VH-VL binders against q9fz32. Designs and how they scored, part 41

Target 1, 221 residues: q9fz32
Amino acid sequence: MALYCRDTLIIIFQKLTVADLARASCVCKVWNSVATEDDLVVSAFTAPWRIKELVGRPASVSFWRDNGIWKFAISHRICRGDSVTSLAVKYAVQVMDIKRLNNMMSDHGIYSRDRLLIPISNPEILANTTCYVELDKYAKREVAVLYLEGAPKREQPVPGTNQQSNLSADGKRRLIESLRRSMQVDDGTALYYLAIAEGDPRSALSEFSADLRWERQAGLN
Key: E = the ipSAE of ESMFold2; O = the ipSAE of OpenDDE; V2 = 0.75 times the mean of E and O plus 0.25 times the DockQ between their complexes.

## First folded at step 20 (VH-VL; framework fv_ogalvibart)

Design nb4 (at its last fold request DockQ between E and O 0.23; V2 from the best seeds 0.00; counts 0 for: pae E 3.8 > 2)
Fold by ESMFold2, look of step 20:
Structure nb4 (fold): chain C 221 residues (1-221), chain A 124 residues (1-124), chain B 107 residues (1-107)
Amino acid sequence: as target 1 above (221 residues)
Amino acid sequence: QVQLVESGGGVVQPGRSLRLSCAASGFTFDDYDMHWVRQAPGKGLEWVAVIWYYGREKYYADSVTGRFTISRDNSKNTLYLQMNSLRAEDTAVYYCAREFGYSSDYYEGYMDVWGQGTLVTVSS
Amino acid sequence: DIQMTQSPSTLSASVGDRVTITCRASQSIRSWLAWFQQKPGKAPKLLIYRASSLESGVPSRFSGSGSGTEFTLTISSLQPDDFATYYCQQYDSYPLTFGQGTKVEIK
């Protein structure tokens, strides 16, 4: 009886970790309804780090399933004279972790980017701050970003064309449905992989398959 | 066919210099970080240096810092190792290796393709 | 620098044996560990990356496990082609470091 009372479920679920909340959402329709409540999910995600506010909404529901420290990053605007080595010293982090977090491969060097994501070396920096949910093009994932100097600045549009701007709303819906079926996932997950693949469904499927392989190998499953 | 071919090894006196080359083919060289790894006769593997794909970031093992310089010429698909102030303990087979980096969470960083090596002997 | 220690240094085994090689890191390397096979006169060959991921084309009798500081390479049924020296290598941070090697010999 009490396990189907909405107010009782809210009290129980607000004490759960993000992992346990995800498990609860799979039990039944009533549990799913409560476990997916916006405020409850955001609270569970931010509470361990004492983050004051999380701005923005991820495209993927799977964003909420892991709130480990690597989900968060400092946004460092690239300035003249910066190097990966100097940033590693400045933020007291390892060079290879900057490399990993930013997927530093391709023709894009440090000065070809507007910012780098910096790993969080001291989680206390997150306390009483505002973090912004952003999809980082080079890291190919959604991340909760901290701006030490303030809020993010509006970036000027890149000259040329955005490959996503070529799709109609109906075309995007068809792509999402196709990806959902191919990947056996929810709409949010399909949208996430489509977004990191810059609208290319082949790349989205490839990224998903690679992530499944990594999750198996990393002991996540 | 992805291929790495080292050259420039030989016999040299202590205190002298050598320049090793690694010719890359079968892949887009500009997209990959590159390593040198060495193996003294009868001994294990020792990482020497890495250079990142755009050539600015370089990192070295302590044993060679200040004496060796890694570099690359992306227009020639060639990796180099300039070895100055050579010592007897630098005697080894030197391998070049390509780093694999595909990831959705983190850049990887493991060496997936190796050359066959070139022997450097430092002796009087 | 992260020191990598392999054990045993040498082992003797027969075809069909189950072989286990261990690798210990002086500090946590999370899962950033690779295993290489090297035969005499040849370059190293990648077997395992990220502690447990099998490289393409590597036989399934090879497997890796572990995280943090303790790692294991297992050959479930040793074949004649598997007599070689095996190296673990951390790629968690620079400088990259290898274990000292484990030579697998025919008994």
Scores: ipSAE 0.402, ipTM 0.775, lowest interface PAE 3.4, mean pLDDT 83
Fold by OpenDDE, fold request of step 21:
Structure nb4 (fold): chain C 221 residues (1-221), chain A 124 residues (1-124), chain B 107 residues (1-107)
Amino acid sequence: as target 1 above (221 residues)
Amino acid sequence: QVQLVESGGGVVQPGRSLRLSCAASGFTFDDYDMHWVRQAPGKGLEWVAVIWYYGREKYYADSVTGRFTISRDNSKNTLYLQMNSLRAEDTAVYYCAREFGYSSDYYEGYMDVWGQGTLVTVSS
Amino acid sequence: DIQMTQSPSTLSASVGDRVTITCRASQSIRSWLAWFQQKPGKAPKLLIYRASSLESGVPSRFSGSGSGTEFTLTISSLQPDDFATYYCQQYDSYPLTFGQGTKVEIK
């Protein structure tokens, strides 16, 4: 009889792991109703990591099936001079883990992205923090994201700095292609340097070259 | 057909330089990370270097760091290995290999295609 | 660096035999392990990736298992074409490393 009392179940389920909650949810309808309560699930998800707050909700219920460290990542905004190597060193993680987490492929170079997700090597970094549940378009998965520099700026629609230099769409494409070839990088990377250079391809190449030189000097290449 | 063809091997004296090439065909070369792997005569396989698809990320084995440089020319579908300060222990068949990156939303990262290799002999 | 240790170094077997090769990693590589077959004078050929996934075109008699630090390659019924040297490779992290190889020879 006690196992049918909602209050009793709540008390019991508050002590369960995410995995156990998932199992409990399969027992019966009553258990399911309690085991799937948002507050209970969030608590179970965050408690092992001592996360203060989890903001956002995943679209998929499968997100809550486990709360392994791999469900969490640091959001790193890409800056000039960043390489996967430098970031790996900075965050004390393996290069390959960054690559895997972000599904780094030819269509998604490092500079084509606003950010990289960095895997968590030390779970203590999550303690007393706020994590944000996000669907990352490159990782193609929902991730609880930690921002080290503060809350994610609500993407106010960056008013399109439509300073579209009057280059025809075709001209821009050709320029990007030319830069891509010259730099031997992907389109995204070429675009990145072009953007930094405010549309000047020479400056873009110069910046790229400077970065390469820096990497060489740093022994990263 | 996907194919990798190594070239540039030969006999060189210690301290000299050699440049290897790997010509890729049958696939979009600029989409793939590329590796060099070598095998000394009668020995096992040794990873040498990797260059990522966009050419800026390069990693080397300790044994070749500072002496070898991996590079690529995507316009020519060619991978290169510049070998400087060659040593006797660098004697090996050098293979280029393609890294398969992505399938069904999972990053794979394994070497799926290999060339036939080119022999480099470093001897006095 | 992650060290990969294969055992045995040499294996003598007959056609039809079940053959098992073991690969041990010095640290956990999760499932980032590949198996290669190499015949004399030829390039390595990929057999297994992600510890247990069979590469396309590879006979089903080949199978891989394991995770973490212990891995096995199994040939369920050895065929004449299977006499070769086999290598495990970790691709968990750089530098990539290979096992020393296992030579499968005719008994």
Scores: ipSAE 0.873, ipTM 0.964, lowest interface PAE 0.5, mean pLDDT 90
ESMFold2 (binder alone), look of step 20: mean pLDDT 92; pTM 0.938
OpenDDE, look of step 20: ipSAE 0.842; ipTM 0.952
ESMFold2, fold request of step 21: ipSAE 0.367, 0.333, 0.272; ipTM 0.760, 0.741, 0.708
ESMFold2 (binder alone), fold request of step 21: mean pLDDT 91, 92, 92; pTM 0.936, 0.940, 0.938
OpenDDE, fold request of step 21: ipSAE 0.866, 0.869; ipTM 0.963, 0.963

Design nb5 (at its last look DockQ between E and O 0.02; V2 from the best seeds 0.00; counts 0 for: pae O 5.9 > 2, placed apart)
Fold by ESMFold2, look of step 20:
Structure nb5 (fold): chain C 221 residues (1-221), chain A 124 residues (1-124), chain B 107 residues (1-107)
Amino acid sequence: as target 1 above (221 residues)
Amino acid sequence: QVQLVESGGGVVQPGRSLRLSCAASGFTFSDYDMHWVRQAPGKGLEWVAVIWYYGREKYYADSVTGRFTISRDNSKNTLYLQMNSLRAEDTAVYYCAREFGYSSDYYEGGMDVWGQGTLVTVSS
Amino acid sequence: DIQMTQSPSTLSASVGDRVTITCRASQSIRYWLAWFQQKPGKAPKLLIYRASSLESGVPSRFSGSGSGTEFTLTISSLQPDDFATYYCQQYDSYPLTFGQGTKVEIK
């Protein structure tokens, strides 16, 4: 009987689900060693969705224990004109599911973020893709994210590129308040124009003024 | 301690307008989604509208879409309902309600704080 | 829109009775269901959220169960303070909808 032979166990375990691998890892030391190998767990995690590649490794081993669709999300780059409603329509998901996934609370809405997680309504979108394991600041958990525009840029150390620091939370708050007063709009709208202006308040005001002129023209058609 | 107080109700003829206010105190108003819910005399509860904490996302019941506008002023801790083109079937007590949102960074939902209500009567 | 149907519409009960109210959704709402209590002349009060979680300060004689399309509110031993109208409410998706209510009366 070759149930303790490592090569035989690898062949058997390659066909198991993540749940069955977790059960196999509790049998004995030899089974534990094989059932917890990176190649096997990654293969079991990705196979049901036909994912081509999973980039990055989670900090928590518990990440691998469940590969249900809720472990995955589309990482959508926030663009001009986006709303939670328009994104729900675009991705064929419910508004409330976007709200819940992103823990939307006192953070000034979607324009306080570069990206928003979108739940996956059609799992076939995962097939033949690369997903990235990330700890999402807002979802408070590790998520395997899909970038529809392609792989994120790799970090390369270049002298002088880290000369500026990001605004503090208080600095961002004051900037948003100033912009909100100048434009006479709500927080979400102020953040939208600040985001499309890449943090420059004067550019944000210019974009707002241009859009306001367009709306007047459209309303006079 | 946590409190919501509605005002602005009254008697009005069909086709006219009213504006309801809901003053919030005892909590950080800008952290919470806010709702309007109404109840016709002797009838059940009907959800009317919601506005999310930052004010941009708004959703309405079909019965009021295009006629009612929900809004908020987070600097004044106040929720509003502008009611235009009022009809007899809009006669109700109107409540504002807070959605308690999140506990331990996870969504909970539920309307945990309600005002006392303000009566709107639409009649000739 | 998701219709919420409560049963019964009215029930008569005595102090100490076990009371069960049911709520059916026209489609799955998973576990995004709340129960409210309302007494005459007062605003509704949240009892249960997420189908089975008891709101802070609500007596443990109240419990909720169910998922998907069928849900129940149970009062294990009815107290004088519990004579009221009870509403279920789904918050799975907009528009939010309430059941028609169940009035619990003294008999």
Scores: ipSAE 0.370, ipTM 0.747, lowest interface PAE 3.5, mean pLDDT 83
Fold by OpenDDE, look of step 20:
Structure nb5 (fold): chain C 221 residues (1-221), chain A 124 residues (1-124), chain B 107 residues (1-107)
Amino acid sequence: as target 1 above (221 residues)
Amino acid sequence: QVQLVESGGGVVQPGRSLRLSCAASGFTFSDYDMHWVRQAPGKGLEWVAVIWYYGREKYYADSVTGRFTISRDNSKNTLYLQMNSLRAEDTAVYYCAREFGYSSDYYEGGMDVWGQGTLVTVSS
Amino acid sequence: DIQMTQSPSTLSASVGDRVTITCRASQSIRYWLAWFQQKPGKAPKLLIYRASSLESGVPSRFSGSGSGTEFTLTISSLQPDDFATYYCQQYDSYPLTFGQGTKVEIK
């Protein structure tokens, strides 16, 4: 049967979407062997967006299960004067979408980061570009990242590596101020929670919230 | 009394390693960012490294990056500087200093307490 | 890196004189500037922080001013104890950087 010939299958599978390739991979061993080929999968993933090149590979095959626009993001290096609002305007996206993508609890969380991922509102921006598959530590997911200013420097901080934070002294101050405002506490209290959270503002807020809940339950406030 | 006391300095050959310590007393050590600053004989002050109060954030001068490691043990109220691959240009008095953060509603910053320093001499 | 440039490198003055030392930053550091005094064989002592805030215990004859890229340390009436080397420091961003120092000596 023509459907068992590898060459024939390749020709057919080259026309399939990523979703269809995934389905094809479940049919039989022969189909699986062809449908899971890296070149076919990458081609199927990039073709709808007219991406020129995809650099890197995801650690999880689940990355390929969906190639919606939300799989892609623009890498924006944070500069002085940037705010989530200003970036939303700059890239014509919603503030909430930026915050969701980056798992931000506060707009001021921007100052603790080196970059923000910006959601893509116009898919045409991906045409004839190079995208990089990255695991973003803040987004906590793999994302195909577009760099508008050029290729990423190879020294991207590997998640979990004790790499020096590029947070400026000013960034530190702003972070503390943000936490203080968010928690509605004094500087000392904000610093305390940041310390026990080992510098993670999300964890700091979580711990603070937990303590507040406990105090309420105990009738202490 | 608030005090910082450096130790561990001495004479070493180029390429060797040395570990400096800074003992803190009279204040809550874990609440402060800690710095190393050095001064070559007859020269000005040069910032070397900082470690933030919660210990995860570390920053270095370019001149020592990859060779020096700053660390702290809050349980012992001690700051450390591991110096590897020492060079002649590393010869200096090394000071530890604390940085105070917020004085009121605003971040003030400033290295308000310094040790007396420990001399490191790198010579063949 | 932010470069800090002090002027003058050396200043000769007499007791009672008004002394002014200038520090210039290569870029704006807003008000994140400190002034230190150092005597021979001693550790630096903080005098001024946040450009104009006087450290506790420092005599009122010392004052700091400026913002952005230009800063000044002023001693209104020089005392015998004030003959030393003075350094400005920016702590706006890492790496922290010092000026080259200004030696205030007896005329």
Scores: ipSAE 0.019, ipTM 0.568, lowest interface PAE 5.9, mean pLDDT 87
ESMFold2 (binder alone), look of step 20: mean pLDDT 92; pTM 0.945

Design nb6 (at its last look DockQ between E and O 0.03; V2 from the best seeds 0.00; counts 0 for: pae E 10.9 > 2, placed apart)
Fold by ESMFold2, look of step 20:
Structure nb6 (fold): chain C 221 residues (1-221), chain A 123 residues (1-123), chain B 107 residues (1-107)
Amino acid sequence: as target 1 above (221 residues)
Amino acid sequence: QVQLVESGGGVVQPGRSLRLSCAASGFTFSDYDMHWVRQAPGKGLEWVAVIWYYGREKYYADSVTGRFTISRDNSKNTLYLQMNSLRAEDTAVYYCAREFGYSSDYYEGMDVWGQGTLVTVSS
Amino acid sequence: DIQMTQSPSTLSASVGDRVTITCRASQSIRSWLAWFQQKPGKAPKLLIYRASSLESGVPSRFSGSGSGTEFTLTISSLQPDDFATYYCQQYDSYPLTFGQGTKVEIK
């Protein structure tokens, strides 16, 4: 009965990739229970990069399905004198990769942000570090971010806003579920609108309704 | 309704200068990186230059570096190409192009193009 | 500079044929490749971005594939409107570069 024994399954599953854990989770209820345990999933996610610690939990379970290098980014504190060009040189990355990662299509300039996401050019920079799971409104997805200077001090919420850094992973999941049901969309779509609405579900519904109306008016299929 | 319209092309002698304009309408011009692309008669496309949405970062093809200057005026929704020291090999139709997709923030490429303006450099 | 090479330079085909055009990069461009269609006297039109993503309003008979250094544009059933010149273009790094073009003509 070794294939049913939880302790044996833990030993076997500790060696699996995130993709193989996902496959194992589909075999039966016992395998699903073991393959979805947080410790195993986090270990499989971080091991290829030798990350010391992953802080925070994603709102979407799909976050764990792929741990390619694009899941990670440096969160760079923007200083006076910074430009996308100077940061591309500093971090040895392509200018266009910074622009793509940060969806530089908004009306804001670089200095309207506190931080800019920088793609990882050398994965070794992740080794023995602490990464933080954050929902980034510019990347419009959850990202595991590295702070080279250490994580910034947390602050009080601004009145009248729903800052995502103040919500627990369970709170974010409840908001996503509520929004998904209200809009009748998948979790990924709900997460997108919650991110652009900075955690406010009423604003997210408004943005969704506006985008749907625009799509009909523009004649898009 | 999204539209780019080039102007300023014409016949000019080698060594002279010419200034191209590209008028944008139907979208928020200041959100987008803008490009110039040219095509010599009967030949393929050649990328010329890009200017980023906030106007500071600019990049040029080697063939035009030091001679051409890309610029933009976001308050007038207009992209410019100043072409100095023109040569016969600069003869081409010049297109302006928007870098991102018409309908979605996640599209990447030159999704909106103008009709082009012809520049002929001949003696 | 990343050189983009298309094959073939000219392709003769009939309506209904399946057409493939190949584009090769001189170094890896990952998936940062676009395909454009151009008819005489007209501006280029974006068909495919990120190697395989179909631009909105483009017919589903167009598809793209590939990554790294080799890419393919496929037209599953050629229509009269598809006789044109096709260009691939990398946007992985500056300077942006186009292939030399592939002219698709009536056989």
Scores: ipSAE 0.006, ipTM 0.499, lowest interface PAE 10.9, mean pLDDT 81
Fold by OpenDDE, look of step 20:
Structure nb6 (fold): chain C 221 residues (1-221), chain A 123 residues (1-123), chain B 107 residues (1-107)
Amino acid sequence: as target 1 above (221 residues)
Amino acid sequence: QVQLVESGGGVVQPGRSLRLSCAASGFTFSDYDMHWVRQAPGKGLEWVAVIWYYGREKYYADSVTGRFTISRDNSKNTLYLQMNSLRAEDTAVYYCAREFGYSSDYYEGMDVWGQGTLVTVSS
Amino acid sequence: DIQMTQSPSTLSASVGDRVTITCRASQSIRSWLAWFQQKPGKAPKLLIYRASSLESGVPSRFSGSGSGTEFTLTISSLQPDDFATYYCQQYDSYPLTFGQGTKVEIK
């Protein structure tokens, strides 16, 4: 009987991880109603990192399923003289990690961009900060972005514009190619992840990233 | 009919600038990554630059990095190459080309090319 | 950068001959290889994509094979229209790179 009381559930669910909340949401309607509450989910997402505030909401629920450090990035506005190498040194991260996060095929691509997302190596930098959920066009995924110099100007595209425009056949091809390049995999693998993500490239990338991390942790690579 | 037509080539002195254009017709220009490829007289093909279909991703060959800028105007179905600080070694026929895909599942390369426009850099 | 090396640089052949051109990549490019034909004063024409797929409208006498680092273009029976320069291209990664070309000329 106690597990059907909303108040009791809230108390319990406040202690759950995002992953556990997701599982709880599948148990029954009552549990679902509580486990999917925005405040609980956001709290569960931010708490491990001691983030003060999360601004914005992802367009996909899959965003919440992955709350690893790779979900976060620093926004770096590109200045004259910046290079991927210099930024790697500045932020004490690997060049390849920067390139991967931003789907860069060449270091020279930096000149065509206004900003780069920098992967976070030290999670402590997230403590007591405000992070912004953004869909980055280059990363082609939703990222919780940390701005070191202040809040982003309002002109940033609000996550959730379902620009799922009816991609033409060519558009779809380009999407797959984009994923292939981003993932550095073959066509079959890219298609696999796109399929499991129900055509959502963001989710596809997320799933791929998760698998890679898992493989690394498991010592399979 | 699918077609690419380059223009803007000519004779220029070293250090000068030139802007090439490529007019696309017969296909949905905005759906394609576009490339510039050049060929020096009597030499082979050299990739110069690419701009992705969504217009912000750009990549360049090392030989032109910092000097050339690729851009596109999807409303005009036109690809551009701004060439600054031109050098003698930039002398070439410049081709624009689109990437293609017969299937939604695969990237297959460059299927349509323009006729090219000649750029001559000489003192 | 991925270097593409073609061999031979020049090939003399007669009509009806079987011609084979080889392209080697400095690293694996999987199957991301295209073959182009270029005639003097003309733009390159795509012949083969994905190492072995024949472009639409290209005669069946043309074929491509290979994966990884070694690739071949084969003309089963050389025709008068086939005398040209041929280029391989990798599109695995940027920068895109071409082979130096193979000129097929009349013997």
Scores: ipSAE 0.015, ipTM 0.521, lowest interface PAE 9.0, mean pLDDT 85
ESMFold2 (binder alone), look of step 20: mean pLDDT 92; pTM 0.943

